# Designs tried in a protein design chat: VHH binders against Mitochondrial amidoxime reducing component 2 (Mtarc2). Part 3

Target 1, 303 residues: Mitochondrial amidoxime reducing component 2 (Mtarc2), of Mus musculus (Mouse) (q922q1)
Amino acid sequence: GTVAWRRTRPRRRRQLQQVGTVSKVWIYPIKSCKGVSVCETECTDMGLRCGKVRDRFWMVVKEDGHMVTARQEPRLVLVSITLENNYLTLEAPGMEQIVLPIKLPSSNKIHNCRLFGLDIKGRDCGDEVAQWFTNYLKTQAYRLVQFDTSMKGRTTKKLYPSESYLQNYEVAYPDCSPVHLISEASLVDLNTRLKKKVKMEYFRPNIVVSGCEAFEEDTWDELLIGDVEMKRVLSCPRCVLTTVDPDTGIIDRKEPLETLKSYRLCDPSVKSIYQSSPLFGMYFSVEKLGSLRVGDPVYRMVD

## First folded at step 4 (VHH; framework vhh_lunsekimig_d3)

Design u29 (from b2 with T104E)
Fold by ESMFold2-Fast, scan of step 4:
Structure u29 (fold): chain B 303 residues (1-303), chain A 121 residues (1-121)
Amino acid sequence: as target 1 above (303 residues)
Amino acid sequence: EVQLVESGGGVVQPGGSLRLSCAASGFTFSDYALYWYRQAAGIERELIASITSGGDTNYVDSVKGRFTISRDNSENTMYLQMNSLRAEDTGLYYCAAGTYDWEEGEYFDYWGQGTLVTVSS
């Protein structure tokens, strides 16, 4: 039959060097809300997909379309999501559960939304789920919107316009790139420096890798995991959102950010990208679409 | 009450210059990263220039070398010096103040109302 390879360019044969093993995979359907652990996933050019559910394809907005995240509403991290074939089930402390369909009527209004100063569209998920978030957060009126692949995504070039060498990838509601990866060893290293331990859910990675040294992922340019080829976009700069406890929804504003700043600031040569933000984890684009699963070896691709 | 007020917009011929100002009140100006965005007819709003609380600057390629962003913390004012203006620079220019929150991206806690720049013969 016909085989279409997306985002794959002709390459010389490459050597594979195993650098670790996939220990965990998470999808975060709604921006700032709790992640869903999965045993396997498809990776598309716009991020992870499990069945009909896509990573960061939903977000909470104010009525005027401005983005809402855990910085404004830390209790968003307590919203848990259960994936059903055609539905998402949402639960939160003090709330009755709500079920919303993944496929929305085409008649639902498309909102003009704002993410990090960029325009992006979102289809309204209906009044019932809007009232559910409004009742949960109790501060103002909120709505939930869903991205559709027929809509125009955000490009990394618009976020970092002075960085001419940065690859231009399109994303929906994620910060910067389709895939976010951290190693277990990096978290272990961070926790040796903290009085109160933090867990991986503070940092919201899609893929967790075991079996490597701390911060070894900082050196990985091109990866093969399962059928998926990934290319480095940039290091993940961290901010006050990493101080939100995913079990309590309480924002600390100090740790682990203060400790990360003590040893994870960028080299002066790349300060124009990262400013004074500490670096923890890596952002990747998907160059060859495919599937990957927990237990898969992680290979670095070298020429 | 938090407020950002832009000024300095106007009509200028190609090759001319303008200086935009953004005066801030109601918050600790020196703690915030500051941004200039523009929106042209039929084009999505875009970040064109930024300056961090520490003074580091970034520019979109199309304005790099022509525009200069600066800040004066003693006057609670941010500036955009625009030189060698082109027809493509025509648009509504917004100032914004926020912090870099990278897990969820950079935030713009406060926005101005916008100021119109028209580059026309």
Scores: ipSAE 0.006, ipTM 0.278, lowest interface PAE 9.9, mean pLDDT 84

Design u30 (from b2 with E106D)
Fold by ESMFold2-Fast, scan of step 4:
Structure u30 (fold): chain B 303 residues (1-303), chain A 121 residues (1-121)
Amino acid sequence: as target 1 above (303 residues)
Amino acid sequence: EVQLVESGGGVVQPGGSLRLSCAASGFTFSDYALYWYRQAAGIERELIASITSGGDTNYVDSVKGRFTISRDNSENTMYLQMNSLRAEDTGLYYCAAGTYDWETGDYFDYWGQGTLVTVSS
């Protein structure tokens, strides 16, 4: 007779399809301040880490803990950060350089902060850096706070309470996801529609991908880059922060946002998620932690 | 509930002056950057002046030296002092306060209803 083979669930085969190459990697230690270009990064569940420095683990707050961003203080985009072992060095127009230790005393006060209607904690970075930001912005009293992993981040359930099907993750001070990715081709397309060219720094991505078609990243569901596996969360909706010129610190509230609204609004079927915000770039969660580098191929994982 | 109410518009001769006011309620006024936009007939809304939470100001080139934006956090009110008015300054003037709610995916420009300024001889 014929041999009856046991029917077990077949091993799933995933194919890797190269869709591009990593052309640039940025880490943004302080929310709204300048990014730092790096050749290599670790990706953790809460986003990029270069040495001891983590993406958006610092933010400027009012004394009451309410967040301050380039929406309120556009000149924050002019604050440059140098990464040094154990320290951040901050520079800004008209300011003396200040050095900030990455590791803070445990005795430093923990503030209850608010970020887009959600509560999140932050440890006070001390009076010296608070006075530095206060003197730079010249508007009111500010403080700098730092997140640490002993604190509770903002969860997917709190960020997207209507979208129960989204994968579970946490973020510190990023707007809504651990990783933000844009293609160079998408920026080139946008610039064909603008009188004044904008650069990638207007959009503050962590990862820039070359070698694909414009808006091809909108179709990417699961990616492998270096050792890191990433899964799509949502398209990146753009707001008035997109209109802050990273070289001047001037917010005009019109461009490139109005041009994006002319052709990048969402399909009516997803208007409950994106409303009237135009879509530019992609948000990803980190499913498998690891390292990635500039020059790495970007693969889609296809069943 | 957020509300912005503009006042102070009217008809004025070229070279004249007007002061616009924007009274705000329903949000922490001192936390927000605030804006004046102008909508002229046949032209899209244009940002003409902005003021940060701490009073740093910016202007479009066509109004520099003629218009002054200011705020009074104790009265929850923003102002636009307009001097040396020209025919091309005619339009609806809107105040706005910017915010974004990531929970709903909303992009909020809290907008007033607009106040009409007509510069005519």
Scores: ipSAE 0.005, ipTM 0.147, lowest interface PAE 10.9, mean pLDDT 84

Design u31 (from b2 with E106Y)
Fold by ESMFold2-Fast, scan of step 4:
Structure u31 (fold): chain B 303 residues (1-303), chain A 121 residues (1-121)
Amino acid sequence: as target 1 above (303 residues)
Amino acid sequence: EVQLVESGGGVVQPGGSLRLSCAASGFTFSDYALYWYRQAAGIERELIASITSGGDTNYVDSVKGRFTISRDNSENTMYLQMNSLRAEDTGLYYCAAGTYDWETGYYFDYWGQGTLVTVSS
C-alpha cells in the first residue's frame, strides 16, 4: 500500500456542515512562478493535478541543485504559464515564449537538489529552458528540474519532526503540504488594514473559499470538497516572500508582512512551531483522492 | 551578488573550542533567519542551530549547552561558538540564510560553501 491509502483508513463521519463555497482554484506548476486558474482539478496525495500538470512539480535551481524562489529572484512571479495538453508554455517580460513538454525522456539527467535543508531529486528539463531562465533572471546560471513519481519525496517526519501525531506522507516541491487554502474573507480583512491593497496571488493558495467569516478557515480540521477529503496539517506561516508584488515582481520586504505581524502572530503555546511568523491560510493533506471544482460547497466533517 | 562566506574552521583536540563566522553580503541581513548545518562523512546533512531575525535560538539536542549561535546585524555576520567539542562534531559546517521555523524547516534562500571542523585524537 501507499502512504495516502494508509491515511484514508475508514472512519464513520456522520455530519457535514457547509462552511463556504469554492470561489477559485489555482495550480502553480513551477515553484514561485505564476499560477494557472482552473475550473476543476483532481486532488492526489501529492497535491492538485490538471491532466498531466501537477502543482509544484517543477522548480528553478542553481547549478549546484539548490532551490531558487522569489525571495532570491522576485521576478519569478512574473513567469506566466499556459497549460496546453502535453505542454507548458512559459512567458515573461522581455522574453520570447518557450514551450516545455510535460513528459521528459527518462534519459535526462537527474540532479541532486536541496529544498528547505532536505535532499530531493529533480530531472533536468533541458538546456533550452535552462538558458531561458538564465537570460530572464540575468544574475547567474539556472536550470529547471521536474519531479516524477519514480522519485522519493520529502516525508512528513522530516518536515515536522516534532509533530509525531501526523501521518507520514510525501511532498515534492511544495513548501510543506499538498493543499494550501485561504478564504476570501481573510483577504478582505487584511486589506481593511492596508494602505495598498493586496490580491490573493501574493499568498499563492490552491483553493480559495467564499461565504465564511474572516479567519474561520483557522478552525477547520477535516473538509469535504467535491469528492475530496482533506485534513488540517498546520497554519501557513508567512515570510518576506509574501511582500513580492505578483504584477511587478518587486519585493517590498515590509508589507503586507508587518501588518500581518501586528495581529496574526501565534499563541505563545505554539511558538515553538511558528516562532515570530504571522499566520495566514491553512495547509491540508489529501485523505481521500478525487475531483473538485469552482462552485463546489465546502463542508466541515463532524464526527 | 549575494554571498555567505564561512570562516573559523580547523583542527582541534577533544574538549577544545572553535568559533565559526558567516559573513553576509548582497541582501538585507537583518530580515533573514540564519542557520548552521553540519555534514559528516556517510551522514545526511543536518540542521544543528538556528537564529531568527528576532533573535530566538534553537539547537539540536546533541549540541545544546555546548554551542551558541548569535548574530551581529551591524556587521552582517552570524557566529557559532563551539565549546566542549567531541569527535562526533567533526564535519563540514554550512551557513544558510532564509525564513525558518524550527518545526517546519522552511526557506533556505542562500547557502555558503562550507568550512571544515575536525576534532582529532
Scores: ipSAE 0.000, ipTM 0.289, lowest interface PAE 12.1, mean pLDDT 84

Design u32 (from b2 with Y107F)
Fold by ESMFold2-Fast, scan of step 4:
Structure u32 (fold): chain B 303 residues (1-303), chain A 121 residues (1-121)
Amino acid sequence: as target 1 above (303 residues)
Amino acid sequence: EVQLVESGGGVVQPGGSLRLSCAASGFTFSDYALYWYRQAAGIERELIASITSGGDTNYVDSVKGRFTISRDNSENTMYLQMNSLRAEDTGLYYCAAGTYDWETGEFFDYWGQGTLVTVSS
């Protein structure tokens, strides 16, 4: 029989070259909040999934539906999430813990939200968790919304319209793509240039790869990890969010961003995409769905 | 004050042509990617054409061969030449310029207020 999976082009002669090993996997259920390390994950076309919990399927919004991130509210990075079978448990400094169900009543209101200047839907998570975030952040009224797969995602041709090759997938609340990957070697290289060292959690990748050279991931077009095939979308442009300390919630605004700008700016030919943003890490789309785990070899697929 | 101002919208017959213009004030186009979006009744706002700072163009399939996007950085203006117009091209047309905002950490989109194009017989 025929095995059906999402692929962007016909299978041709392919050679597998091992380029590294998966050293860590993180899922981030709520945009800007703490990640959860997992030993194994499913990769869907919309990103990583562990059981019923999906990567960046929740986000904090203002009353008008505009997204809120750690760029505006740095203390969001201190919200820790515990994954339970049917529930998320949220904790934050100075707050009583709150438990929210992953499955929401279909009667909960659907909000029109805005994310990176684009419209996207979100189902309201209820007044209790809205009041919890409002009390935690103390600046204005907030709500939490959840994406579901019956909703229309943001299309790549709306996110990066100058790049015609990006017209074949959808995302929910991630900034750009379903999967974000960084190598350990790239972090080590950056840290050789910094007076105060930073850890991987500043950059919020889903997949961390060890065993390659610094910035080698910048050259990877197509990857096979476990059962999953991924294709390069973009280099990851970095912003002021990378200056938020994930342990304190304090925004520095200068480092490591200033150091990244000194050596990681894009080629002039792609300035319309990246502007003056430094590049650190890679965005991938999922071409073949499947599972992957910590310890899996990472292969380049060469046609 | 940053502004994008669209002009050139109006009523045309099927098969006709229109040229939309988008003029920027308060900033310069030179480092921006530039976009035309269209919003029809009951339909989500759709990107129809884009042009990079280097001049590379992209179009949605429904307008390829009929619409042409162009930019003039010296005049701080971009254009959308629309030929062979169809009833389905009716909508509000928005120009936008995209850049990265280091303060918000987002692509900072400057948007026009929109110009109405009506293709009717």
Scores: ipSAE 0.000, ipTM 0.268, lowest interface PAE 11.3, mean pLDDT 84

Design u33 (from b2 with F108Y)
Fold by ESMFold2-Fast, scan of step 4:
Structure u33 (fold): chain B 303 residues (1-303), chain A 121 residues (1-121)
Amino acid sequence: as target 1 above (303 residues)
Amino acid sequence: EVQLVESGGGVVQPGGSLRLSCAASGFTFSDYALYWYRQAAGIERELIASITSGGDTNYVDSVKGRFTISRDNSENTMYLQMNSLRAEDTGLYYCAAGTYDWETGEYYDYWGQGTLVTVSS
């Protein structure tokens, strides 16, 4: 027989440097719909979870399975969601409320959906909620689908096929990463440059950090917040979706995007990733699962 | 107006070679990243190769070293050179072109109709 010996080396202890404090946490159950502020959340490898409700695990689709976002239907930002242990309650202007069970029968049809050029599956949420969205948006027939953890998500190799250095993770219906973070100081800086002020909800972050300098989050590679370890994926490129007013559902198409373009374009060395998109906020993957809460210190992990 | 047209599919013996072409029209070809996807019976559609506007390439492990993706911006054409073909390479091959328009927030995603590759005895 052969006796195998494994060379063991203790992991170097990292220094923790506090860079801020968690000031807000939002979960967005349905893509493009209103977020829910929470005091505490669990972070899984696929993003935030509050009880049975997961971030961006529901999506509105056309009959052919193509995704629908506030880009095409800006009034989706006005759909408010109340979290209950076993159901979601949806409300929207001019609509009677509807209650959606979180657990769906396994017999519900699985649709082939399409999201930013990638195929992804979703389980049908039933005719009642489909008719509710169809009646609310009034432009064509819509359905609501739910991701199931037994389904295959979009992997980093599919999202960024030319960026082989990125860590392995998987997402359901979020645009690019499990966690999206912005600092309050960055929003304050942006607002000094705008005639009409914008609030954080224009940008739809999961975690808001206070107590740091403007755009300091652009420099954070590895974070510890509560029990959760996160690693930087990419800066968040911004599009016309950021011009939708979350209180009115009206799309401006210019601000705050034009102002962001004036000072937040990427360095030429990374233009292959970001093109001409202005950068505002950071995408993170979850490296160690756990819980975090509003008021937690945010630590940068330094070797 | 936008079109991607695949050609070069067919029947080939195991160990053989085949070259697929994807001819593009109606958009600024040089600005787009280009992709080859494969759809095999009973298997989810898989990205097998990509090439960026700058010429950087990526491959799924099962084809690395056997397949080569390339582009000719002057001819608005993308190619997939397939060598040492195996029975498991059988499938419908789709070309695709993608870019993100930050102004509109649209991901422009253009797809061809697919071309069938059959590796058989």
Scores: ipSAE 0.000, ipTM 0.267, lowest interface PAE 12.3, mean pLDDT 86

Design u36 (from b2 with Y100W)
Fold by ESMFold2-Fast, scan of step 4:
Structure u36 (fold): chain B 303 residues (1-303), chain A 121 residues (1-121)
Amino acid sequence: as target 1 above (303 residues)
Amino acid sequence: EVQLVESGGGVVQPGGSLRLSCAASGFTFSDYALYWYRQAAGIERELIASITSGGDTNYVDSVKGRFTISRDNSENTMYLQMNSLRAEDTGLYYCAAGTWDWETGEYFDYWGQGTLVTVSS
């Protein structure tokens, strides 16, 4: 009899329909801190990487290991990051700059951290940067931790056990998925409903797409951008974090969240995932690793 | 008081059937995804079956075609119908209900205390 064993073959080229163009790419090295605009990026199974710097591979934690976000400390959005070959340079209002090495000594303590009810590890970035964040925020003692790929990430099975159709991926410190995408048209639509306009940085996407209709990204299942193939995970639910002004660090607590709730709530059939959170933007997993850049056409892959 | 209470566990012969129930008090099932987990000796607790708020179901491969999960939101109760039981199905069965609170950034879950299922000759 015939014995076949599974091999992954290069996929036959699907019909590609251009749905837009990449207008902006951001990497966010430290959770809740300011994003860095880049011209091109590598997409790994765990998210965007620019050189040695990975998206959301650092986060601020309390001494007990619980995550800290701009929801608790809105001024985190004002921490700016400069990408260097072997280090990050951090700046914030009222602070002297600090240099953080990307490669940490193996002797640095590994902390048990907690992120959205799940355990995740992080390597301590040292007392100097911990004191820098503590002095900046002035509310309690903080530490900075860094993920490495030898650690276990948070899996879809643990994040969404009831959602078997979701792609099997892992994330470090991102909320839900490796890649977060929003269209310019969706932001324009939202702004037509707001008295005070908001910019894309309120929503912290990795990839911004131009040239499509408002909320058209809600319908995209499989995308090809540059060398990268991505698959839809779920819509991005929004919370009070979206009311933090990325230029001032002031939390409004009302807008644009209340306007989003007026027209972007989920269908009751998916309330167990989204509850009463409005939906704005899309989460994707990376199915084929590769590079993409600003100006790349965005293709929907059609069978 | 918030709680999940399992019932219906017991001893059954191979090839037999059992129906597990999970009753909730202090919260409303319709807002939650519902799960059955199994803890067997020497094995990590595993997800056996799930059902979304919309009624979509998922099963681990070893129980597909034999087990059926269902929910009755009006009675605030979830069920696991287990047919064609095997010795390997022996374990402590836990019900769970979970949802996200995106305002706090926390996953809320409620767990039962477990009910024992023993499949023996």
Scores: ipSAE 0.013, ipTM 0.467, lowest interface PAE 8.3, mean pLDDT 86

Design u37 (from b2 with E103D)
Fold by ESMFold2-Fast, scan of step 4:
Structure u37 (fold): chain B 303 residues (1-303), chain A 121 residues (1-121)
Amino acid sequence: as target 1 above (303 residues)
Amino acid sequence: EVQLVESGGGVVQPGGSLRLSCAASGFTFSDYALYWYRQAAGIERELIASITSGGDTNYVDSVKGRFTISRDNSENTMYLQMNSLRAEDTGLYYCAAGTYDWDTGEYFDYWGQGTLVTVSS
C-alpha cells in the first residue's frame, strides 16, 4: 500500500554533495553582444532574469529575419549593455549611446525569424536602434527584435529529434538551453594547453563555478544552486564563434578551437548530437525556479 | 613579488633521467595552474606539461609516458620527472604559473628564469 510504498520508496530523497561555489554570473540580453555581470539572478524556465531583463531575449536580424551572430559580425561582441529598470543602454566603439525601452509599443511589427533551422517570432525594436546597429556594423541593413513570453519558443524535441531522452523545454534566442555553465578549472585546464590565454568571455557562460576539478561539470546531472534546481541537457559544442576575441572583436578562426578539438571531441556514440564540434561547458534546464547569487555553494543532487 | 625558481637541469646521456624542480614564492601556490615550457635554440617556447590547481595533468604527445608533472602544495614546489631522455628533449625548461582574475578578466602568467637540459653522448 501507500504507507509501505512511501516508507520504502521516498519521492525526493537525495543527498546534496557540494561540488563548488558560484564565482560569476552573467546575463547576455542581446545574442552575441557583451554580457553583464550581476551579483544575483532569478532563474526561470526560459533562463536567467535580472529585473525586467532576460538572457538572450533580443537578437540582431537581417531585414529578412535571418539571425545574425558574431560569426558574420564579430564586432557584435563589443556592444556593451547597461541594465536599467525599464531600459537597456547600448554602447559600442565609435557610436553615440542609445537607450532602448524594454517594453515595446504594441503597434510594433512582429517578424518571422529563423534560428538554427527553426522558426521563431520577434517584435521589432524600432527604426532608431535598427539604424544604430546598421551604422555600427556598416555591412548591410539590420534590425533588432525582442522575444516575449506570449510567443512560442523553440523546443528541444524539435532541436534534437533523434534524442528521445531529452526533456521537452522551450528557449527563445539561446542556442539550445536556458542555462550555460562552465567551471573555472575547465578554463584553467584549456589555458594550460594554449600559447595565448583566453578568458571566460570567449565562451559566454551564464554561471561560472569555482572549487571543482577540470571538466567535473561534465559529470553533473542535477544541481541545486541557491533556490534553483537544474538538470543536465547536453555538453556545449563549440564552433568558430569561440575564436572571437571579446576585447577586440577580431575573429581568429583557429584558437582556442583547434586546441579544444585536440582533446575535447565527443565519443563516436554521440556524434549524431555533437558531430565534429569539441565540448566545453554544460547546458542545463531549470527544473525548479528561484534565485541564485555569486558566492552560493553549488550542490550536486545524488542518490 | 612573485618568483619561480627552476633547478635540476644538467647534462645527461640518452636514456637517462632528470628531475626538475620549480620553487615558488610570493603567491598562494595551491590556487595556481602550473606549467613546464621548453625552448630549443631558434624556436619559440612550447608548452610540454601542465598541472591544474586540482591536480589534473596534461602532456604533449612527444613526452607522454616519459615525463611526469607533479606538485607539492605544502612545499610550494612543482616537479617534472623526465625519464628515457632523448636528444630532442634538449632545451631550456621554464616553469610558469597562471591564474584567472575574475574581477578584471585577465590571465596572469609568471615565469621562471629557465634551467638548461642537455641530452648528449
Scores: ipSAE 0.000, ipTM 0.153, lowest interface PAE 17.5, mean pLDDT 83

Design u38 (from b2 with G98D)
Fold by ESMFold2-Fast, scan of step 4:
Structure u38 (fold): chain B 303 residues (1-303), chain A 121 residues (1-121)
Amino acid sequence: as target 1 above (303 residues)
Amino acid sequence: EVQLVESGGGVVQPGGSLRLSCAASGFTFSDYALYWYRQAAGIERELIASITSGGDTNYVDSVKGRFTISRDNSENTMYLQMNSLRAEDTGLYYCAADTYDWETGEYFDYWGQGTLVTVSS
């Protein structure tokens, strides 16, 4: 269709209860690559946007269109991105920098891609950046693709078709939902249980909240941050990707995942969604578009 | 139990054609992307063609224009039509389907037993 997906604002008045403060905001333009810390962002129905740069609107794919993540190529976490008005500048250890235009020629091929068992389109970013990733990773031929809002996104209903209560949220290349949020207190709690401490970048949240108790975010159904209203989608199930050190690109395969499994497994009633994956952080949809910034109070909307 | 069974392999002269079939059972065939891989002696398995659940296709450059992948969801069968065969197309051809495990972040590949294609010099 021609109609863009949008979440409708509720017309009821709710009491606002402050539960914390935004301490950090990250945008991750390319799936599995390093995040960019920003002071302010717009939140759209498909995720965070800073100028022309959108969260997880680029991804690395194999020749066959299959997604590539840090699970297969851990050194992707070392690719740093500098945001410029019409360009992304990419850097990685041992590589010359490359500049990628955000607006691609319409003549660039559209690839049929596959992400978590679902089909999704991506426009080819050109041979130069494809060769750059191929030379960096050194294992096989790779390409970079970019999502366009004219393309059809993936929905949570397709990802979890057995769960009838889940709303129909669209995303491009994020794992599940438009917004990913974790509290600082939850990370502090996890680190009390680890011999080698981990930092927030292991978990790749868009929004970090301070000033609450550990795992309090697990209870938040609807939030107001700045001008933005958000609604809970799912808890974030964690996999081996969380064991990749964001500073070295080395995959541990054990921690912090084994420690998370020791105390963060789901209730049996929701095992059909999460199976044996431990839960750390929250996925949210954007119900009211707007801007938010570091330092904004985080409000829970209560009846 | 998931099962993939390839058929249609054989010996052909250069320039000949073959049609490979992959019959699937034990999973919801229409929900999955499907793949053809080729393995030559002493070389790692190479992906040569893919077809998405929606029917969109991709090919490695060396077979593009010569091979055509297709699927029939009503018969739970995927095909690879191979035309203008070359000596370098010789190898074991594997049908594959994969699933994703959220816990490990790994793909579980379901593989057939392979079907041998020999293009005689």
Scores: ipSAE 0.000, ipTM 0.181, lowest interface PAE 11.9, mean pLDDT 83

Design u39 (from b2 with G98E)
Fold by ESMFold2-Fast, scan of step 4:
Structure u39 (fold): chain B 303 residues (1-303), chain A 121 residues (1-121)
Amino acid sequence: as target 1 above (303 residues)
Amino acid sequence: EVQLVESGGGVVQPGGSLRLSCAASGFTFSDYALYWYRQAAGIERELIASITSGGDTNYVDSVKGRFTISRDNSENTMYLQMNSLRAEDTGLYYCAAETYDWETGEYFDYWGQGTLVTVSS
């Protein structure tokens, strides 16, 4: 189903304060699989799009439709994706390359899928890619499904039923918001506290910002980047999935999560939202669609 | 406090039928996927049937065509209609409602206490 667009505030009432610069943009076509670095992207109401490829519009599911993530199958982070105009090319250790068409036959079965306690549909990507994932992971039978914008996504009310103050938006297979942003300075700060350094790919952001202070992104409420206006949803709570090494596919289960817990727990006033999860990065919804690119200044919008 | 309570178990002869119920309190059913698990003596608990919040169902092969899972969101109750029962269907039947733990990134279930189904002459 279609979601009503949010009202855009008049630009003449806004002061723009530059808070940083876009240093990196990633799109993650398949949930839990390796990201693709791009120099430019469109931001839609449901997240980033590069050509025909959309962020987290594919996911691996069990035969019964339950989602599979790197928590259960850490080696999913080693599946690399090459973007071609009409195709995704998948590669993984020990596997022959497979090419997946972005446009699927309308006759392909629609599965009832389930992720984060919510129902969502996905169109079957065919037996060939299903067998490829099954052979790669070697634990049980898997399938790959693709979201279509004609399908109903997961709404804010279903994602955060107790948080009536949140703006309305809809997502397909992302965890909980259309856009995920982290600053380079926050990663640098974290790494000063770790014996083994971690890279940004542990945290899977769409947009990386340079030129600000550590955790300054926690204070950003409304952003203008390129043509795109974004509004803060919530801080990003982190779980054991952040302990999967994106280069080895090994799940540590301890770091960097334990270090994050030592200094990045939420205020008691918001414990009902975040519980004991540490906070690292920010979730944003898209208020005005447009394009943005690496090198764009990041502006905070103040009334 | 979240609770799931199963009922409807009992002793039945082979070929017979039983209807299990699972009543929930302390939370609203309508947005959760719901499950029936079976645990036979000396065997690990296995998933036998599931139903999504939208009403879509899945079954393990051994019960397909014999068992039917359904839900009534207004009554906060889930059912398992069991037909053509076999000796192999004997076991403790548990209902579960799936949730998500933000801290661990894992799905977890609220569980009922179980209801015993015995298929014997």
Scores: ipSAE 0.000, ipTM 0.270, lowest interface PAE 11.4, mean pLDDT 86

